# Ledger of designs, part 7: VHH binders against q9lxz3

Target 1, 367 residues: q9lxz3
Amino acid sequence: MVTRRRSKKKKKTKRKKQSSKEKEKYQTFINLPCDLLQLVISRLPLKDNIRASAVCKTWHEACVSLRVIHTSPWLIYFSKTDDSYELYDPSMQKNCNLHFPELSGFRVCYSKDGWLLMYNPNSYQLLFFNPFTRDCVPMPTLWMAYDQRMAFSCAPTSTSCLLFTVTSVTWNYITIKTYFANAKEWKTSVFKNRLQRNFNTFEQIVFSNGVFYCLTNTGCLALFDPSLNYWNVLPGRPPKRPGSNGCFMTEHQGEIFLIYMYRHMNPTVLKLDLTSFEWAERKTLGGLTIYASALSSESRAEQQKQSGIWNCLCLSVFHGFKRTCIYYKVDEESEVCFKWKKQNPYENIWIMPPLNLIDLPLFDHRI
Below, E stands for the ipSAE of ESMFold2; O stands for the ipSAE of OpenDDE; V2 stands for 0.75 times the mean of E and O plus 0.25 times the DockQ between their complexes.

## First folded at step 1 (VHH)

Design u10 (framework vhh_7uia_1)
Fold by ESMFold2-Fast, scan of step 1:
Structure u10 (fold): chain B 367 residues (1-367), chain A 123 residues (1-123)
Amino acid sequence: as target 1 above (367 residues)
Amino acid sequence: QLQLVETGGGLVKPGGSLRLSCVVSGFTFSTYAMAWVRQAPGKELEWVSSISTSGGYTYYEDSVKGRFTISTDNAKNTLYLQMSSLKPEDTAVYYCASDEWLYSGTYEGFDYWGQGTQVTVSS
């Protein structure tokens, strides 16, 4: 039967942030002895590290090295009610508010290599957007269903960038549409339907080593290789426990991971064996930290085992859970849960800030 | 206190149409996600459709895509489910549900539920 439910859990809306009252003067440090320079640079927050990298060659080399170690993915919150966006850095526990009027009417579809793929359901317009540079790259229109997933292979500034979606699944056939950068139109490919007939939809798409991996809500894994125009359904299903409240598929350096979340038990972390195409449960990530969200995920290998984020799952939001798990330590089976600003799973996404920029426009002025 | 009240159910022939309504009171409608969940006789709850607070994101169970449309009227604090091309297998009690989170493919997590409205599709 159905009864009215009440939540007695208190919501923690307070966000932790670092604030500075004095603006750092980089010119006073250009003549520091090398040991003091290293100490100063190692203690700079990301914003100041990026600005410091513009001072001279020695500072640039040191700052870039530290960015490789310390830069984590940022979380973007999209609010369609007030047309505002919030960018959150979990490593520094700081946030900034952004306004992107060019994204009015758009919803987020995917994130990769510092770029967002945005879709306007009223105009059928597709748009690549870089929130760090505000660059826009419009793509040809395509009608997309409300629950249809779309992914891309790499930054749209590359001619090798490929958009991918499955547009229809019928009893006999699957229709795939792809768009290569600078093409005149979408390419349509039709394949025999080899998926289990009682699946509902594709839940997760990741790109790895030239191939798109597509996971259905029933655990069926399909593979699309655009270089061969090849579609296949892989054998096997990931084992999961009853009562799953969410599912995240991630890629890191050619390896594919699947995470099942549960309300009352520890997450299941699975890794795909790329030779056998079988899933195997993992109790450690070997220093890897995964930043998971419903539409896409980011990851990085942590270099310091003493880091609070080493060997962790960093989660934005997932189905069935009413809290955000900031950290879940896979090998310790422990978690730190914090619920901040209200956000639904399809209105937030992880994004990796660029490491090769000397200065980021978002940090030059308050916006 | 949050209250959800469903109306619009009834008896309809296969191929017919019905519009279900859910009037929401006790909270700011635009700050919550809304869903329709159904239960057929002798079966478990099945998620049907969800909509975000702004109406910008909608999700449907595959068997109802193209036949059902979920929508909101924020000025009236009302959630709708427009059902067309109804089939006997759509016979169920339909529940309106609400939470801070948008869910697709699941009814777990919704904190507030209505009492339900009966839809019967038969010749």
Scores: ipSAE 0.000, ipTM 0.144, lowest interface PAE 18.0, mean pLDDT 71

Design u11 (framework vhh_7uia_1)
Fold by ESMFold2-Fast, scan of step 1:
Structure u11 (fold): chain B 367 residues (1-367), chain A 122 residues (1-122)
Amino acid sequence: as target 1 above (367 residues)
Amino acid sequence: QLQLVETGGGLVKPGGSLRLSCVVSGFTFSRYAMAWVRQAPGKELEWVSSISSSGGSTYYEDSVKGRFTISTDNAKNTLYLQMSSLKPEDTAVYYCAKGRYLYSNPWAFDIWGQGTQVTVSS
């Protein structure tokens, strides 16, 4: 336990020195030319960047432009004991504790474009919620089985927003329900279950290029095209290695990735060939960092190779009885682990913060 | 609708015993792994024990091994946690949880009950 106390002591010393240096730099910024201000602001962590952008219009414009390049996903996780929510920035290893009484009775289903999709199993109410603005967009009620997964195509502020859910209640049929934001009611489509002979639970749904990709707990991939009302089960299967204890599917700019997790071995990363629908193992992500959780994933293209998040998987995982959050560096096959506050990975979801956080009550804008 | 209702908590002295029960409705009990999870005041959630969907495999957090026993009664749709040799550090709200996947890994949980308070004090 000596190692734990030593690490904690070193961490406090580093934080104190960094805080003092940052305050000193911040004080001198007021006298710098605009070009130098932009260069210096790019070195500030997100919290200080938000504070700096509140100082004056020039700083605000510089900070906003730099956030486009340096925005990273945040982790939101929730408690079952009360209406407590925590927003966690893994790059800064800092969190904010929040209370959302308006979400009482709701549970999270999906995250995309800064919005959460929430479901109340007692009222059958669906709600889009933005935790940064507290905007709520209610949707028509829908009865769902508790193992049923949902996704949406884009922010509910768009008329193109499409809600999607898929379930296999019986071994014979797949039931798909969709809703466009301005429709009168849900559309139901039923397809023969060509995933037959397996107990199929859909684990992951991603939206890419107008299509929903659905991954089952057995590694089967299916595709739903809402424009054609077409369901297809792809014949190929990713190779399943003995001892895999979970998998995650992610999307980034039209590319589909599959991550296999193991109790005692390094994760395996596969990429889908969109022409052949065959999976190929990847030893590098080309600077991409993938933030995966059970209900949704986020990604960020990292520009600087020296960044600790370059070419990484950031995962909330269970290795046997251990609760861990890992940054796994794909090309080096190495990991940096830190203690996970929550044991159940399904209590958390990744979310992209908005580019301008200045007007949000989450942050102290005072010097 | 699916419901999990925990009972059996209460105040007990160190070295005492309690039996927690979780009555399940709204799903086929034998298709899902089940678990007990606890949260002590000011602490994070801690997994305590899991049982496979068949009831044939049980798993325990190291601090409770030999003291706690998880079991199911499929005919009664009830999950049990028999607790013995209770310690002050066992004081927590205990939650019944349903596994996320059919017939699979007992470490991933989707649904909690409302919880039952266990207080171990002299």
Scores: ipSAE 0.000, ipTM 0.143, lowest interface PAE 20.0, mean pLDDT 69

Design u12 (framework vhh_7uia_1)
Fold by ESMFold2-Fast, scan of step 1:
Structure u12 (fold): chain B 367 residues (1-367), chain A 127 residues (1-127)
Amino acid sequence: as target 1 above (367 residues)
Amino acid sequence: QLQLVETGGGLVKPGGSLRLSCVVSGFTFSSYDMAWVRQAPGKELEWVSSISGSGGSTYYEDSVKGRFTISTDNAKNTLYLQMSSLKPEDTAVYYCATLTYEYNPETGSYSGPFDYWGQGTQVTVSS
C-alpha cells in the first residue's frame, strides 16, 4: 500500500538510505569513501587530474565532471615570425612550448569552445585550429583588413557554427559578412552606420543567445542577429570612455560583462542590462572569474568563496608599457602583476582546454 | 628515480592461482596507498584492489572479492596480489600504481605520485 503524505517522511528516510547506499557503492567500486575521493580529485592540478582519469571508469567520470567545474582557461602566446607557441596554465603557473608548422603565416582572430580561428593575410585562408588535438578545419577564403575583427558562434564540429566579421569600409556604412558551415559562399550585408561620426573601429565581439554583440573603441555597443539579418545600435554607454588601456567584453551564461581600464585607475567591471541595454557597475562578481584578452575572453564560476581566485579578473593585456599579466581581486581592489619574458610574442589569447585531455598528444602518461 | 616493477604474470587455466608482485623503489613504500589496476584488450582501465599504506586496510572490486587478496611486505618494499579461482574474464595486463596524493596546507593543493605506474604484467586465463 502507498499513502501520499507519508511519502515526504519516507522520501527523507529513503534519501538518507540512498545517500548512504551510494557512498557504500562508491567505496565498493573505487575502494575509497566518496567524500575523500572527491576531495582528492577536486584539489588535483590539471595534469594530475588527467592521469587520475586513467585509473578506472568511475575515476574517469569523476575527473571529467570536476574538469567542467574546476578547469581554468589557459593563456596562449604566439609569434608572428615563427610557428612557436607558448601555452600557460595559470592554476599551475607553468608553461609548455608548442610548435605548429601547420599555422605558418597565420594570425589568431578569435577563441571559443577550445578552438582558435586563424587567418593568413597573404593567402586569405581561414582555418579553425584546435591546439590540444591539432585538428584543422579549413574555411572559405575571405579578404580582411589588417585590424578587422572576426568571431564565431560555437565549435566548427557543430552544424550551427557561424563565422562573423564586421567592418566599416567607409564611416557611412557597416559591412557584415557571415558564413554558415553548409553555405556555398560568404553572405554580405550592408547597413547604414548609425554609430557616432568619430567612430574608429570595432574592438570586441561576443556571441550570446543567437546574437553577436559588437563594441567599438569609443564604447558604442551594436548587435547583429543573423537569423533576422538585423543590425541595431544600442543606446547604452559606459560612464567613462576607455583610456589608453581599452575595454574588454565577455559573456557568461547569457550575461554580458565589460571590463574597462581608464589611464592609471583600477579596472572597472560593468554588466549589461539586457532589457534596457544600460551598463551598471559591479563591485562583486558573485564568484565569477573573468579571463580577458584583446581578441577573446573566457569566464569560470568559482565554487568556493575561500578560493584565491573567487571574484577575480585575469587580464593578459599590457598594463601600461609593461608586458605583464595582472590578476585583480574585485572585492579586495588588489592586484598582482606577472612580468613575462621580453622575447615572448606580442599577441595572446585565452582558450578553454577540452574536458577529455587524456586522449591528446600534448599529455602523454609516459611523460 | 621512482620505479614500480611488476612480475608474476603468465598463462593459467580457469580455476587456477597466480601471485603478482610489485617491487617499489625510490620512495618510502609505507607512506603511499597502493593499488592494482588491470586493462583487458580493447577495454578501459579497471580498478582491482587497493591497500592503505598506514593502516593495512584492504579494498576490492566486487568481481574479485573472495578470490583475490592484496598484501604488502614493508621490509621488502613489495606489494602482492594473490589471485585464486581465476576466470577467463580476469585476462588482462595488471599494473601496480600509487593511489593517493598528499595535501599541502601551505599551498592549498595536492602533490603526489598518482602518476607513478609500473610497466605491467600480462595475465592470461585460458584452457
Scores: ipSAE 0.000, ipTM 0.096, lowest interface PAE 23.0, mean pLDDT 69

Design u13 (framework vhh_7uia_1)
Fold by ESMFold2-Fast, scan of step 1:
Structure u13 (fold): chain B 367 residues (1-367), chain A 125 residues (1-125)
Amino acid sequence: as target 1 above (367 residues)
Amino acid sequence: QLQLVETGGGLVKPGGSLRLSCVVSGFTFSDYAMAWVRQAPGKELEWVSSISWSGGSTYYEDSVKGRFTISTDNAKNTLYLQMSSLKPEDTAVYYCARDTYIEVEGSTYYGMDVWGQGTQVTVSS
């Protein structure tokens, strides 16, 4: 048995709205000393903290200081019934609604380095989107199957950014498509399918040490090295049990982790041995916190030794058409539930915000 | 025809040992990973252990790790499960399976295909 804490009731979220009363509220505090401002600002929700940073230099400095200390990955939820986006910050246990009209008709594919990769299945458009700056970087069109996975190696602002997708169009062959910055078109590479006979889909993709690792729904692990145009199916296979309700693969500083969620038992955390390509269970993460979602995951080590050591999984889990976000301490085998939401597992993704949240167009700055 | 034949089950007292064998025919043994799966009366199907197609990698359910050992003999086309320190909760029908995607009775089980008839293991005093 694990120690379980009662989940917190979902907090109300409201779409951002600027009012004259809210502007007057900010103006009232403009002359406070910096230490008193920090006490006031530390109690503000994230959207109000961002707005407050626009008031004057002293407020800007105080707001930025608090954001640097309390930054964590944010969870973005996408709604099918309207074009609304709900953002959740687990470090502050705060949420807010956002509106991104530029993403109408797009579905999310992957998240890395503060950027989302978005795909429109009707137009075949691919788009990098940064929700913090609202920068858009369109990519050449690509037809993709409904459940086809994509990944990228790093932010599209880098000349080393590489887009990657893998599919098995026929039982006999693996088709890999890549796009590198400044290319005229997508590069297609075809390899003999050495995966098991009943292979259907690639479910998890991570980028580590210059290569893409791909996990299938049958537990086969393969790698693609774009520098060598090399594809190989690895012998390592993670243990898989009936009753799994989630599978998440993540990368942190060259290490690869795999998390299995179960309906009626504790999560299993596995680490890949890159020498033997064998999976081994882990009961500690050495201070690492993993933020896991179906399409991609984020990870974070503590910034300061004085803050202590954490060994945690922050997971969105799907159970009986309800989605619960849990914080699971791997070494203590204890969990804390802090949010409930009814969502599809492919309609949410973790994203890392920038350390400096100054002057983001994400929120209205009407002061 | 594709066939898996399990043998070696029986009645054993707690703390005892058994070795299960699975003879494979009709496909190339070394082209597939192999698994042992069990089902206790009135319980869900439970994966027990897997071995890679090369025989170089082995994986175990936490409850059997350190007590069970999976191995292959490619020359005899045979998969083994050596069970030691048996407990009453190990009582189940044990199935040999080829590792692939499979759906059983409305549930999806990943990594298991082409099943044998099973062999009964009963651990009781």
Scores: ipSAE 0.000, ipTM 0.114, lowest interface PAE 20.2, mean pLDDT 69

Design u2 (framework vhh_7uia_1)
Fold by ESMFold2-Fast, scan of step 1:
Structure u2 (fold): chain B 367 residues (1-367), chain A 122 residues (1-122)
Amino acid sequence: as target 1 above (367 residues)
Amino acid sequence: QLQLVETGGGLVKPGGSLRLSCVVSGFTFSDYAMAWVRQAPGKELEWVSSISGSGGSTYYEDSVKGRFTISTDNAKNTLYLQMSSLKPEDTAVYYCARGEYDFWSGPEYDYWGQGTQVTVSS
């Protein structure tokens, strides 16, 4: 059983006046009220916010607090060269280029908790990569089909990290492979195939509350519980309009959302009832912003209803058009803005940056 | 009305290549999953490869991964199995099958071709 968060008693406020002329000397430049400091810093681009956090402890705390409120996922593009990648951040004035020679020959498979899962189709090597620290955690080799999906439960620095993939689908059986961080080899589990169309691919995988949820291209939802070695196909299917040309499944604080994309009509947003396993269409996200790509998704809860990203979908898509990202307000059924790029939908992914970027050499712009 | 006709089988040496074809009539590939299933002499049916109705998803038995490629040509109503680096263990009658799934009875292949013999011998 999990206990509730501890309440801390605050220390009684001291009533002592500061009367020293030495303290008067610094009042104008150092002792700005935190609310005013946050208002000023909230108007700075991310690079300037990072530099401002180095000034003193008060500025550092204010800058980090604003990053907690205003930090959005970054979009990474992989289509340039083997060791050159483009980064898009909504807070940055320009796109940044990053060089990762350690990723030469690798393609991206999944993103979660600031880590990328990378796969080399020529060597069959799997690699966890953190683009912010450049840490690499290699995993045992596994042959993967081109359209095969793989997911993981949490950062590979955790002992609870689990890799998950469906390696074979036959008319009678489904073969699942899993890998725990300290295992000597992949674990293989075989289950009866109960999918409505048994040769469907799994297009979307999310991990929530200890369970992997797997959605097929025909709308069948399956779940895998690694603690029980349990596989089941759920009877409910999401209501969708004909002609969907993409889908994105996301998780936020135990809730599962599904977005269907169409060429000629507005996206359909669905939420899974985890008790009944029924899908229900939603006209609002309750202030949630969802950052979705073909391989994985990120989300954040928006603090202010008047924010330009309240109830917003930020979708990285390329459906034969120049469109790479759209900002779509679910409750207004309107597109706020979009970016134009000529890229494969499997050559980009959203990733959540760490809150304190100043400690990372790759993002230190000081000369 | 509905027909599946396999061709392209034959005798090949180990390390050789062969392409099997299955011409279909009476239905469209977009509505059905298609599979190649083989049966070696004296053994049970073994699933080899499948392609989804959307054409975007392909699945392979572990022993044939990297050696076999399944594909469709909708304009010619033809399913293909390109086989390379053939081994004596690949010797079997290869069947083209149309797949349908019934939730209560499990996965079913509702229509099969007559089969085409592949023999890999030195």
Scores: ipSAE 0.000, ipTM 0.161, lowest interface PAE 18.8, mean pLDDT 70

Design u3 (framework vhh_7uia_1; at its last look DockQ between E and O 0.02; V2 from the best seeds 0.00; counts 0 for: pae E 14.5 > 2, framework grips, unsure alone 59.9 < 65, placed apart)
Fold by OpenDDE, look of step 2:
Structure u3 (fold): chain B 367 residues (1-367), chain A 122 residues (1-122)
Amino acid sequence: as target 1 above (367 residues)
Amino acid sequence: QLQLVETGGGLVKPGGSLRLSCVVSGFTFSNYWMAWVRQAPGKELEWVSSITSSGGYTYYEDSVKGRFTISTDNAKNTLYLQMSSLKPEDTAVYYCATDLSGYEIPYGMDVWGQGTQVTVSS
């Protein structure tokens, strides 16, 4: 009985080597590390940035993030020879020429929130002007001295916009005029003059938390509260005389800063103590960038930008026909800039550009 | 009355050193910029060095960088200029100056000393 050992043929199940097609992850530009993507996008002109933003969500986010929301102020230069205006973006180092024939004969008085206060000394006309939109908001006429300083609280598009000026300083009295947005007339207030009997001119005016702060050339600080119709001269004086060469006052989030600039020195920064109304010297700007001009100064808390314009004092410099800026670090020893000179206060001013600059045909990308 | 008095000038050989002093009276350094300026014979007034009131920042003319050191002693109300590696071109009357009014150095300085003569000659 020959027991036929049935050889169980082990069916070698050919394990189909699933060739793991390593999906060669074609590293498309879509898969670029965020840093590299940002680097690439940062080099794109705005037009191409916009195009790039349509590629995918990641690109869109990167493009929008890099769309330099021009959060930084621009410099506007007022030509003496023609009705031309030159805008300068210090972050991009770009210039744009604008023409506003409608502003013929006008001079700048103040700048805030993207608006210019313009005055015509021949017609006594005042208007708010937006150089980006060309919008004009006229005001009642006002006779004022050429060197008279004016300030306003916010954009004239706001119903809360208040215009302020000191129209007269006599031995006995100070006359203040205010204009509320869309008001029919100027409001006039008269106060007893408590300023030192020395010839005092107001050189700097800033608005903060409902109050106008007015600095004289002698370093006296006065305040006007429109809500209370209250005027007072504060006892505090800067430890140093503001002098004539470079004094800038600015406001940031309720804080008031005074900056002294000299050609061969780093700027001196003072901060106003709002409790004691005394000036204290600061060794740092605390992360602020101050764009300073004679009539008004803008302050921004900006994160370290690649432009290097961070935690510094930014001033306009004119070299021939070239418009540029110089930057002074307050926290560190800065190089002495021999190119900086005191300028005519009416020749230039800092202005905030609109957030939606994308639609502004201002910069001919053809250059 | 505000007064600045310079001392320490003299004749020195090229490569030599000299220390100038300026004693200040009538005010304190705490609120003023101090500077050294010089005038060589037949030349215009030249800014040499400045120091901030706090003493925190110093500035130098390019020609004197690395050779001159400006400093203050507030306790003594004295401004100093340490000069080293002196050159014939450093020959000048050196003036101590302060700016009380906020004018650019050297122009607009409102207080000056009488100056001290520095002569660098072989």
Scores: ipSAE 0.000, ipTM 0.231, lowest interface PAE 12.9, mean pLDDT 80
Fold by ESMFold2, look of step 2:
Structure u3 (fold): chain B 367 residues (1-367), chain A 122 residues (1-122)
Amino acid sequence: as target 1 above (367 residues)
Amino acid sequence: QLQLVETGGGLVKPGGSLRLSCVVSGFTFSNYWMAWVRQAPGKELEWVSSITSSGGYTYYEDSVKGRFTISTDNAKNTLYLQMSSLKPEDTAVYYCATDLSGYEIPYGMDVWGQGTQVTVSS
């Protein structure tokens, strides 16, 4: 008994001393100036950034701040055979497969700000879906034609969120429907058809500076200003019309870019002059990378030039069931290894993950 | 009706060789993408090799390059996979598959065979 008590006392004293040494070590890391801590954390890959964020409040805040700057878009793919979807992070080469039967029969219409706009063509249901949180925000029903595009201005959690679509184009008129958050019904507006050719579809829509820019299959660019209820067709035309291999349009910090390829050619990048509305060819994206999807494209300024993936068009492809990404440098001539094919607009879509990955149900601290 | 039938699987020792065959009926395979895909026990499908419908180009997963050879016999409407230097990790059910779209980089495989078992064990 006396031996057992001495053993317990020794073990308690040893653990107490070890605990004090551990807390003193952690206290020195906590006391680092924010600038030095940010320098250390900025050199970590994402998975180590997440691990570091569990150390203390100061490290957590620094790691989360840096994650926002360094995160890249993910891919989402909705299975054709069941009610599952796959999220894929190309930067970490990690995927997560999820089952969500509530989306059976829905297809994607648009992606922006971490949200997907989803449409069921049988029930005419619309909803916003966040694939990372699995949150849904239902919207009023609307009938949509097969080739009709729909877009939104910002996340549905904002009271300023606006949905926009062109519902019909006739010889004389164009009909636009909009829906503001908290409204009870769709607003319909009718305008004179000012397109130079009467048989057009809108293939690309972006929202920038409070305005929807709409590109037709013939290369005409139109705008809709919802604050003025104003529609107009802009005078500029790209040097070539979009072809069968498709095109991509994106917005970055108020600038509008149009990217397209013709067979066996490097991408052509055009920038819209917002004063003249003329398109000008650019030889560079200025460090910007465009993650191309048929319905909406994401853009990011790349911070890690060491990887060699900057100033690029990034395209996702299936290669014998292997999901891969290919990159086209726009400031260099490179041999294209794959023909650029028109993709199914509902199969692979770029989406931005949320700011705080560590709180997601998809993410495990033990990675 | 379009059918893909795999044969040639079996038990083989490590370092051994097998030749898989896939007979295509109902369509001429020379007009489509053809692929071999495998599934090891408890694992997802893994692409192994593909041959293009144009140019006769072949593609291989990194783990099988230099050991496996995909080929066709157009007269017999047959796809082959010659496997050599087999390893225990090559143990799987092997499927042949095709993409009916005719694209150079397939979006997915539309038609599948029933599969043939390959077991590499001492």
Scores: ipSAE 0.000, ipTM 0.175, lowest interface PAE 14.5, mean pLDDT 70
Fold by ESMFold2-Fast, scan of step 1:
Structure u3 (fold): chain B 367 residues (1-367), chain A 122 residues (1-122)
Amino acid sequence: as target 1 above (367 residues)
Amino acid sequence: QLQLVETGGGLVKPGGSLRLSCVVSGFTFSNYWMAWVRQAPGKELEWVSSITSSGGYTYYEDSVKGRFTISTDNAKNTLYLQMSSLKPEDTAVYYCATDLSGYEIPYGMDVWGQGTQVTVSS
């Protein structure tokens, strides 16, 4: 036996073991009063906040509490030429590239409560997809036109989840199709078209207080109440200045906002009065930040005025054959606080990340 | 089948004019954003002009502003680019592109044509 032919040795673990001094410091941090702990972790980027939540129960509760207040929506870019996806976190100003072969042939239609609604125009397959967990919930097939918009009321994990689509197959009638998660088939309802004949499509859909609000390319607003099977076109239309080059509708805690973009002037923000159904211009959002894209919008309230994203519009727009994310301060004259560009034609949509991110592949140290 | 077919390119002298045409088939193009994009030899793709699905708004790259005009003919399902006061720097393959989402703000370009060559020289 020649032992000198044994050249391989077990690799010594280089992981740092906590010293008595470090253990003492660790105990001090774990025992911080909640006010001081929240001050410390509020300074952490989302990635570090997620890691901090794994330390102990007190830190976990404090980190989750701060995520409720400080979590920003993330932007997903879908390549139309391959199965690659880019996920952008505005709080860290970082992106990561992901590959979802299970979504091959699918296009994104809507985002709500951390879930995406995906559609395959070749198979007519619909599915809910969670990009953070990779959970899939397939739905019954539905034929849709390229200009047809879809929305849903809440996460597909809820028994109250309702899928909704609206289209005008003929100039005289509006066709609405709905599906509850456990139904046997899609429900079809037809209503007389009371919208202007020359509209091309429904551009924006938001769900608020049990009702779907639908905005057309001509600025007409309609609502659908699924509990009453009721469709109504609201009177009037929002005021806008000449040269509008984009429109976004969003919802926040029962309030509905409309944003008009202009080529050579500041965006206009309007709020819907739910009693009169009249639009009124607003020059401040009272700490609200709106994240808007063509397919969906997200929003969050911010109490700290010195926050980098206080009272902002974060708009994903396409111009010059490039995707641009524009951050605009609503209460400042013509101030663009941030501009981010993406090359190539990409679909994009805002999504709210879940509060518990500890076990997600995106934050797995093995990757 | 969704197809975009560009025509109208050719050899032209500086200061000359050309009209590019893009015939659209397989969808109702008046519902979608349309764009002209070009690629000069050895250069990256450059956006030239866009027109909204409604036809109400047009956009131009600064270098072509006042010289090029984008327009549509819905009855012929055709997109046009009228080019005047052509310069050697306008030499490129010109592509027609569309976003099939139908939204006022397009979220990407889905379908591209095969391109038409424009050469501006003496």
Scores: ipSAE 0.000, ipTM 0.246, lowest interface PAE 13.8, mean pLDDT 71
ESMFold2 (binder alone), look of step 2: mean pLDDT 79; pTM 0.811

